# Ledger of designs, part 23: VH-VL binders against q0aze0

Target 1, 268 residues: q0aze0
Amino acid sequence: MKIILVNNRFKENTEKKAQEIAGQLSALNVEVIIDNGLDEPYAGTVDFIMVLGGDGTMLRAARRYGQRAIPVLGVNMGTVGFLSNIEINELAEYLPLILREEYSLEARMMLEVAVFQQQSLLTRVFCLNELLLRSNSPRMLSFALEISGQKLEPYRGDGLIVSTTTGSTAYSLSAGGPIADPQLDAFIVTPVASHIINKRPLVVSPEREISLHLLEEREAIIGIDGQIKMDFGAENRVLIKRAPHPLLMVNLKAKPFFTSIDRSLQRQ

## First folded at step 13 (VH-VL)

Design W3
Fold by OpenDDE, look of step 13:
Structure W3 (fold): chain C 268 residues (1-268), chain A 121 residues (1-121), chain B 112 residues (1-112)
Amino acid sequence: as target 1 above (268 residues)
Amino acid sequence: EVQLVQSGAEVKKPGASVKVSCKASGYTFTNYWIHWVRQAPGQGLEWIGGINPSGGWTTYRRKFQGRVTMTADTSTSTVYMELSSLRSEDTAVYYCTRDYEGTYLFSPDYWGQGTLVTVSS
Amino acid sequence: DVQVTQSPSSLSASVGDRVTITCRSSQSLADDYGDTFLSWYLHKPGKAPQLLIYGISNRFSGVPDRFSGSGSGTDFTLTISSLQPEDFATYYCLQGTDQPYTFGQGTKVEIK
């Protein structure tokens, strides 16, 4: 068995824990690769990914490895979030199950975000939570939303969020989007401070494609998972699709998503 | 071993343009952003902008927008920075530096040796 | 723009001395997930800058353990526990959280 331990390079305690766990796993004849995000992603075959940290670390790991069909386990290290399955102090208990591959997998839809300048592809990113388009000034944006070739009325407001169901409890929620069952595949399109007061979020089939572009020369930014921020202008367009592969999240411990929503949200 | 090797020193007249190159090696070229930072004589370090070699996405400091152009050649693992309408205050040592791709959270780890650009009449 | 101010601008020290450099930012450098992109660099004339510390307190590969970083929010510190001959240089802090990315003005560590 070969395992990647992903830690948060900005949190020393996660690195230390990764080293400790690596030692333990090595003693059990498990090959371990530690990835703190500074080095190149491991390109070889891997059986399991263990993410040590919080949601931010998981999001980075998802973008880094999510296109590969590898089981990913979130191990929380004292943070509040939605993307970890077990706590670090529970790892010893569940380690035998991991090694025996006695766990269930939950497929989480990811976004494929492609940003263009004219006809040229600038970047393509797979992300677990959301794509955000927002104004980079106090001025409202005017932008076009197209869903599978259907052109909606122009949007005016501070911005727009296209989120996965996993991301429904992230920034989309703060913007008034619905909480979605993470077992459901769908796009959630949530306006951010729309000029139309009652502009409602849209729940869109994962089979559809979503495109965005500005209708005027304004300074805007696209954000991905709250960690990537890019300048976005009138010459740019963004195309959002369902990623070809879901993130395979390991479920060792049942988490009551709906009964814990209030508690989790109050801590944020 | 990660290495960034820059082109040699340049001497230019005001109003001219300069193009500095940065050849990367020891890693997958398209996995990391390359940024440019300069240091004028007796001054500190100043961020200029960056480019994602994968796709050519650029971000520039507002101060340099309209005068700076960054490009990448994946076939040679080389990034270029071109600065036009040169002024005397553009006299500086220019550095290329590597950062993690796609985060726009800047934590440069490796740097080129620097290229002196002198602008004088 | 985020302002980054180092102190002192220069200092004189001897080999073996404990050296402390501070960096203050005009706003918090933590992102939405609490990661802080504050780095420290060593720069010698005619050489490439070298990364010492990233993420406030993490030593880069190959960096001696005499270098350490600490701080949070807007206040950060680089400490050299025992100054070595090769440590005489100019040090810079860098905020990499918000564009435009900005450096401190530098701290020159000179031989006493």
Scores: ipSAE 0.670, ipTM 0.884, lowest interface PAE 0.8, mean pLDDT 93
Fold by ESMFold2, fold request of step 14:
Structure W3 (fold): chain C 268 residues (1-268), chain A 121 residues (1-121), chain B 112 residues (1-112)
Amino acid sequence: as target 1 above (268 residues)
Amino acid sequence: EVQLVQSGAEVKKPGASVKVSCKASGYTFTNYWIHWVRQAPGQGLEWIGGINPSGGWTTYRRKFQGRVTMTADTSTSTVYMELSSLRSEDTAVYYCTRDYEGTYLFSPDYWGQGTLVTVSS
Amino acid sequence: DVQVTQSPSSLSASVGDRVTITCRSSQSLADDYGDTFLSWYLHKPGKAPQLLIYGISNRFSGVPDRFSGSGSGTDFTLTISSLQPEDFATYYCLQGTDQPYTFGQGTKVEIK
């Protein structure tokens, strides 16, 4: 068996802990690739991905590997989040089940985000939580939203969030969007500080295509999973679709979404 | 072996433009951002901006917006940085450097040898 | 802009000495997920800068064990446990969390 350990390269002592876990796995005849995130994703075939960290590390792992249809396990390293399944101190207990592939998978919808300048594709990114369009100045934005060719009345405000149901508990929630069951597939479209009161959050079929562009020249940014940032102007547009593959999250330990909501929303 | 090789030294007059090249080898050119950092005489390092060669996505430090343009030629694995309206304080060694993420948690790993640009009348 | 300030600006040391360089930022370098991006570079005249430490304490490939980094929040250190002849150089910290990305002003380590 070949496993990728996705390490959080942005916290203290993470290399030592990853090496320790790799040693434990190697002692069980598991081939281990450590991905510290400094270089491009490992391109070879693997059976399993183990993410050592919290929700931020999982978001990076999803962006790097989510379209490869490989089981991904979140291993909590201290702070409880929405995307980890087991604690690091439980790994030895669950490792035999991992090696025998005795676990279930939960599919989580991802977004495919394509950003254009005029007719040219600037980038295509896959993400687990959300795309954020927001003002990068004290001034409000005026922007257009289209859903499968249906142009809505113009928006005016600080921005807009297009999230997955997994992302419903992230920035979308803070902006007034609903908490959604992550077992549902949907887009959640949440205005940010809308000047127009009639603009309510929308829950949209995952088969739809969503398009955004500015209606006047303003300094704006596109944020992806609260990590990637991109300047966005009047010459740009973004197209959002359901990604071809969901993230396949491993369930080894029951972690009921609804009974854990209050605890998870109080994370650091 | 990752390598970034820059064009040679330039001498320019105030008001002119300079275009510095950075040729990459030893990795997949379009998978990494190229950023530019300069060092004026007797000064520290100053970040200028960067480009993703895939699609030409750029980000610039506000100080340089309007004066800097970065482009990429994927057929030659080369990034160019053009700085216009040169002033004497633009005299510096200009480095290109590589970063995987580009606009998120920046930590360039490999650097070019540097290009001295001298602006004098 | 996030300012990062190094101390000392220069120091003189002998081969075998322990050297400590401090980098202090004007605000926390942690992002929304608690991830912190502080790195250290070595720069010799006429040569390209070299990455030593990324993510506070992780050594880049090929960097000797005598280099270590530590810190949190706004305070970070680079330590060279036993200075070698090739270590006489200028050292920079870099905050890579928020644009514009900023370097410390540098610490020149000179032979005594």
Scores: ipSAE 0.649, ipTM 0.845, lowest interface PAE 2.2, mean pLDDT 89
Fold by ESMFold2, fold request of step 14:
Structure W3 (fold): chain C 268 residues (1-268), chain A 121 residues (1-121), chain B 112 residues (1-112)
Amino acid sequence: as target 1 above (268 residues)
Amino acid sequence: EVQLVQSGAEVKKPGASVKVSCKASGYTFTNYWIHWVRQAPGQGLEWIGGINPSGGWTTYRRKFQGRVTMTADTSTSTVYMELSSLRSEDTAVYYCTRDYEGTYLFSPDYWGQGTLVTVSS
Amino acid sequence: DVQVTQSPSSLSASVGDRVTITCRSSQSLADDYGDTFLSWYLHKPGKAPQLLIYGISNRFSGVPDRFSGSGSGTDFTLTISSLQPEDFATYYCLQGTDQPYTFGQGTKVEIK
């Protein structure tokens, strides 16, 4: 068996922990590739991905590997979140089940985000939680939203969030969006601003295509999963679709979403 | 072996432009951003901006906005940085460097050898 | 702009000394998920900068174990546990969280 071990390189002492776990796996004849996040994703064939960290590390792993249809296990290293399944102290207990592939998979919808300059594709990225369009100045944005070719009345405000149901408990929630069951496939479209004119959050079919562009020149940013930031101007458009593949999250330990909401949200 | 090889030293007059090249090898050129950093004599390091070679998307530090243009040629695995309206304060060694994410996790790992640009009348 | 200030600006030390260089930012360098984009570079005259430490405390490939990093929030340190003659250089911290990405002003380390 061949495993990618995704390491969180931006917290203290993570490299040593990753090497220790890799040693434990190697003693069980598991081939391990450590991904420290500094280089491009490992391109070769693997059977399993183990993510050492919290939600931020899982979001990065999803962007790097989520479209490969490989099982991904979140291993919590200290901070409880929504995306880990087991604790690091439980790894030895669950390792036999991992090796025997005795686990279930939960599919989590991802976004496909394509950013254009006029008609030229600048970048395509896949994300697990959300795309954020926001102002990068004190000035309000004026922007257009289209859903499957249907042009909504122009938006004015600080920005807009397009999230998955998994992302409903992230930035979308703080902007007034609903908590959604992550087993549903949907877009949640949530306006961002203290200046919101009568624009309510929308829950939208995953079969829809969503596009955004500015209606006047302003400094704006596209944010992806609260991590990637990209300048966005009047010459740009963004298109959002359901990604071709969901993230396949490994479920070894029962982690009921609804009974754990309060504890998970206390971390943010 | 990852290498970034830059063009040679340049001497320019105020008001002119300079175009510095950075040729990449030993990795997949379009998978990494190329950023530019300069060091003026007796000064520290200053970030200028970066380019994603895959689609040509750029980000520039505001003080250089309007004077700097970065382009990429995927057929030669080469990035170019052009700085216009040169001033004597632009005298510096210019480095290219690579970073996988570009606009997130900025921690460039490999650097070019540097190109000295001298601006004098 | 995030200001990043190193201390000291220069120092002289003997071979075998423990050396500590600090880097302080004007705001937290942690992102929304607590990840901190602080790196340390070594720069010798006439050469390109070299990555030493990324993500606060992770040694880059080939970096000797006498180099270590630590810190959180706004305060970070680079430690050289036993200074060697080849460690003569200027050291820079880099914050990679917010554009414009900014380097500290540098710490010149001279061996006595």
Scores: ipSAE 0.639, ipTM 0.830, lowest interface PAE 2.3, mean pLDDT 89

Design X14
Fold by OpenDDE, fold request of step 14:
Structure X14 (fold): chain C 268 residues (1-268), chain A 122 residues (1-122), chain B 113 residues (1-113)
Amino acid sequence: as target 1 above (268 residues)
Amino acid sequence: QVQLVQSGAEVKKPGASVKVSCKGSGYTFTGYYMYWVRQAPGQGLEWIGVINPDSGGTTYNQKFKDRATMTVDKSISTAYMELSRLRSDDTAVYYCARGHEYETYLDYFDLWGQGTLVTVSS
Amino acid sequence: DIVMTQSPDSLAVSLGERATINCKSSQSVLYDSDNKNYLTWYQQKPGQPPKLLIYWASYRESGVPDRFSGSGSGTDFTLTISSLQAEDVAVYHCQQYYSTPLTFGQGTKLEIK
């Protein structure tokens, strides 16, 4: 068996824990690769990915490895989030199940985001939560939203979020988007401070494509999962599709989504 | 073993074109953006543009968009930068550099070529 | 375009003494979403390409001695060498990668006094 441990090199506790776990796994004749984000993603075949940390680390792992059909387990290390399945102190208990591949998988839809300059593809990324289009100034944006060739009325506002159902509990939630069942595949299109007071979010079929471009010469910003920043100007176009492969999240322990989100919301 | 190796020095006349090559090795060439930066004698660094080696997508500094052309040959892990209509003030050391991240071209450079001196003189 | 301005243009410091180089951006290079400063420092020795020293304003690249440190946020940044060594003689460059075009400072030449 070959396992990738994904951690955050800027979080010392996760780095140390990764080394510790790597040693334990090696003692069990498991080949281990540690990915702390410093180097390029491991290109070889692996059987399992263990993410040590919080949601942020999971998002990074998803972007790095989500296009590959590899089981991904979130191991929480004392953070609040929705993407971890077990706690670090539970790892020892569940390790035998992991090694025997006795776990269930939950497929989570990811986004495929392609940014073009005219007809030239500048960047393509897969992400688990969302794309955010926002103004790079205190002024509102004017942009065009198109869904499967259907051109909507020009949009004016601070920005727009295109999220997966997984991402519905992330920034989209803060922007007033609906909470979506992660077992559903759908786009959530949530306005950010629209000029229309009650601009409603859209739930869009994963079979559709979403495109955005600015209607002004001003420059905007694209954010991916709150971690990646891109320029977005008048010469750019973004195309958002369902990723061809979902992220395969490992379920070792039952984690009731709606109970969790309800509890979290009550604490806010 | 991770490195960028550039082509040798060039001497050109005004109005001519120059094409500098940059070969990457020791890493996944198509997985990282390639940048071109130049440095005139005794001057600071100037960004020319960036290319996605996988897609061939490019974006240029407006100053160079009409004269610079970046390309790649993925089969040999080589990036090219061609600058046309050369002027004396194009005399500089030209560098290729690799971005650290693969997800965005808004990045810093963690790997540099050794540089290619391009001299433009009549 | 974001204009990067370094100060001073040249600096002479005695061995073992502190060297301080400043870099100012014409606009903030702090991204609110990730709370990171899109600012990097390079060291360039004569006849060599630039070498990455600091990224995200304050993180040292692997292999960079501890005497090098980066600080600052928003528009004002500082590279500090706590105790200058002979091998630190070089030109230092700051660069923003907050937005295109990517831009550099004019460079600061650091010499031994």
Scores: ipSAE 0.870, ipTM 0.932, lowest interface PAE 0.5, mean pLDDT 94
Fold by ESMFold2, fold request of step 14:
Structure X14 (fold): chain C 268 residues (1-268), chain A 122 residues (1-122), chain B 113 residues (1-113)
Amino acid sequence: as target 1 above (268 residues)
Amino acid sequence: QVQLVQSGAEVKKPGASVKVSCKGSGYTFTGYYMYWVRQAPGQGLEWIGVINPDSGGTTYNQKFKDRATMTVDKSISTAYMELSRLRSDDTAVYYCARGHEYETYLDYFDLWGQGTLVTVSS
Amino acid sequence: DIVMTQSPDSLAVSLGERATINCKSSQSVLYDSDNKNYLTWYQQKPGQPPKLLIYWASYRESGVPDRFSGSGSGTDFTLTISSLQAEDVAVYHCQQYYSTPLTFGQGTKLEIK
């Protein structure tokens, strides 16, 4: 069995724990590939991905590996969030189940984001939580939103969030979007400080295609999962679709979303 | 070994063009952004632009936008930068460089080519 | 364009002593969403291409000696060499990658006094 062990290279105690876990797995004849974020994603065949850390480390793992249809387990080493399933001190208890593949999977929709410079594809990236379009100056943006070729009235404000249901409890929530059941597939489109009073958050079918472009020259930023940053200007446009594959999250321990939602939000 | 190897030095007359090549090896060539940077004699570094070697998409420093063309031949893991309508003040060492981040072009460079001296003189 | 200004333009420091090089950006290069400073330091020895030393303002690249450290945030950054060695004679460049165009400081030449 071959496992990718994803950790956060900027947190020394997680690196030490990752080495300890890699040693434990090697003693059980499990081949371990450590991904601390320095190297390109491992391209070879693997059976399982174990993410050591909080939601931020899971976001990186999802972007790197989410399109590969490999089970991904979130192991909390800090603040309990929305994307971990077990605690680090429980890992030894659950290792036999992992090795025997005795667990269920929960699918989480991802976004596929394509940013163009004029007619040329500049960037293609995947996203678990959200894309943020935001002004990079004190001045408001004027921008166009199209949903499957349907042109909405222009937006004016600080920006826009296009979120998955998993991302509904992240930046989208702070901007006034709804909390969504992460088992639903949908886009959640949430305006950021809109000057247009009647621009409400939208919940949109995952089969739609969302397009954004600026209507005036302004400095803007595209942010992905709060971790990847891009420039966005008058010659750019972005297309957003449902990604070809969902993230397959491992369920070893019951973690009911609705009964635990207040506890998880208290950590933000 | 992971490396970037550039074409050799060139001497050009004003008004001509030059095309510098940069071959990447030891890594997934299309998985990282490729950058071009120049350094005039005794001067600092100046960014020319970035190319996505998978898609061919580019963004240029506005200073070079009408004279520089970056391209890629994926089949031989080679990037090119062509600078046209050369002037004497285009005399510089031209570097290719690889970004660390594969998800964005807003990045630092963890690998540099050896540099290509381009001399423009009458 | 984000202008990067280094100081001093040149610096002479005795072997074993501390060298400091400053880099100032015309606007903040700290991204609020990830709380990271988009600032990198390179070393360029005579006749060679630049070599990565420090990324995200303060993280040392693999293989870079412990005597090199980066600090600062927002608009003000410092590269420190705690105990200067003869092989540290080079030009040092800072670079921002917060927005395009990507820009460099003008360079600081470090020499042995």
Scores: ipSAE 0.746, ipTM 0.886, lowest interface PAE 1.4, mean pLDDT 90
Fold by OpenDDE, fold request of step 14:
Structure X14 (fold): chain C 268 residues (1-268), chain A 122 residues (1-122), chain B 113 residues (1-113)
Amino acid sequence: as target 1 above (268 residues)
Amino acid sequence: QVQLVQSGAEVKKPGASVKVSCKGSGYTFTGYYMYWVRQAPGQGLEWIGVINPDSGGTTYNQKFKDRATMTVDKSISTAYMELSRLRSDDTAVYYCARGHEYETYLDYFDLWGQGTLVTVSS
Amino acid sequence: DIVMTQSPDSLAVSLGERATINCKSSQSVLYDSDNKNYLTWYQQKPGQPPKLLIYWASYRESGVPDRFSGSGSGTDFTLTISSLQAEDVAVYHCQQYYSTPLTFGQGTKLEIK
């Protein structure tokens, strides 16, 4: 068995714990790769991914490895979030089940985000939470939204969020989007500070495609999961689809999402 | 107006410690990784480490892990690098350099301080 | 650790002529997933800090003259100045950011012949 431990290089406690866990796993004849984000993603074949830290680390892990259809376990290390399944102090208890591959998987839809310059592809990224189109100035954006080739009325505002249901409790929520059941596959399209009061969040089928482009010469930014940014101008287009593969999240412990959501949100 | 301004030259004896400061201005200080790089006279560049100015999290070159300490004071947009147990071969110009936003993991530098000469001599 | 080796250590080129500096990495710095080379070039003039010229092996930083270009892939890279100008006298450094620790070449001193 080969396992990747994903931690945050800027959280020393996660680094230390990763080394400790790596030693323990090695003693059990498990091959371990540690990914603290400083190096490139491991290119070799692996059987399991363990994420040590919070939601941010999980998002990075998802972008780096989610397309590879590998089970991913979130192990919380004292942070508040939605994407961890067990606590670090519970790892010893569940480790035998992990090694025997006695766990269930929860498929979480990811976004496929493609950014174009005219007809040329600039970049393609898979992400777990959301794509954000945001103004890079105090000026509002004017942009076109198309869903499955259907052109909606132009948007005007600070920006737009296209989120997965997983991402519904992230930036989309702050922008007034709905809280979605993470077991549901759907796009959530949430306007950011639109001057049009009747612009409501949209819940869109995962079978549809979403495209965005600016209607005016404005400076904008594309943000992905709050961790990646790139400049976005009038000559650019973004196409958003359901990723061809979901993130396979390991479910070792039942978590009452709806009964604990208020507590989690109060801590953020 | 985007710039990094470092503290002045230092002369130290072997075994002493030195602390170099780097003040950022003209940009969001906590939004970018801060790197430290040094250059011995007539030599190439050597990476010391990186710090997240927002969280204070650090990653060091293993060569310096036991002697270098990076810190930040967010209230004045200033990063610090302290090097202890100085040796003659620590004589170098020390640079702070700006990287990219958190979680981009692009470790090249578009903004540099003017450098701080640290001389270690008996 | 990835070792970066530049060649030559120093060179003199006449004004208006082409200058070529090479950089070799001990292992590939090409990332297959994004097909990008994690290699950068810096220019350092006397008494000044390094200045970013090229990133991702071939992308010019904003404000860098067109006469500067980067090429190569994998382990072999080249910085080219198509027509040397007087202000181009400097030490040039290559750096990989493919993996830690971050490492630099030893530098190449470029002078006017």
Scores: ipSAE 0.006, ipTM 0.461, lowest interface PAE 10.6, mean pLDDT 90

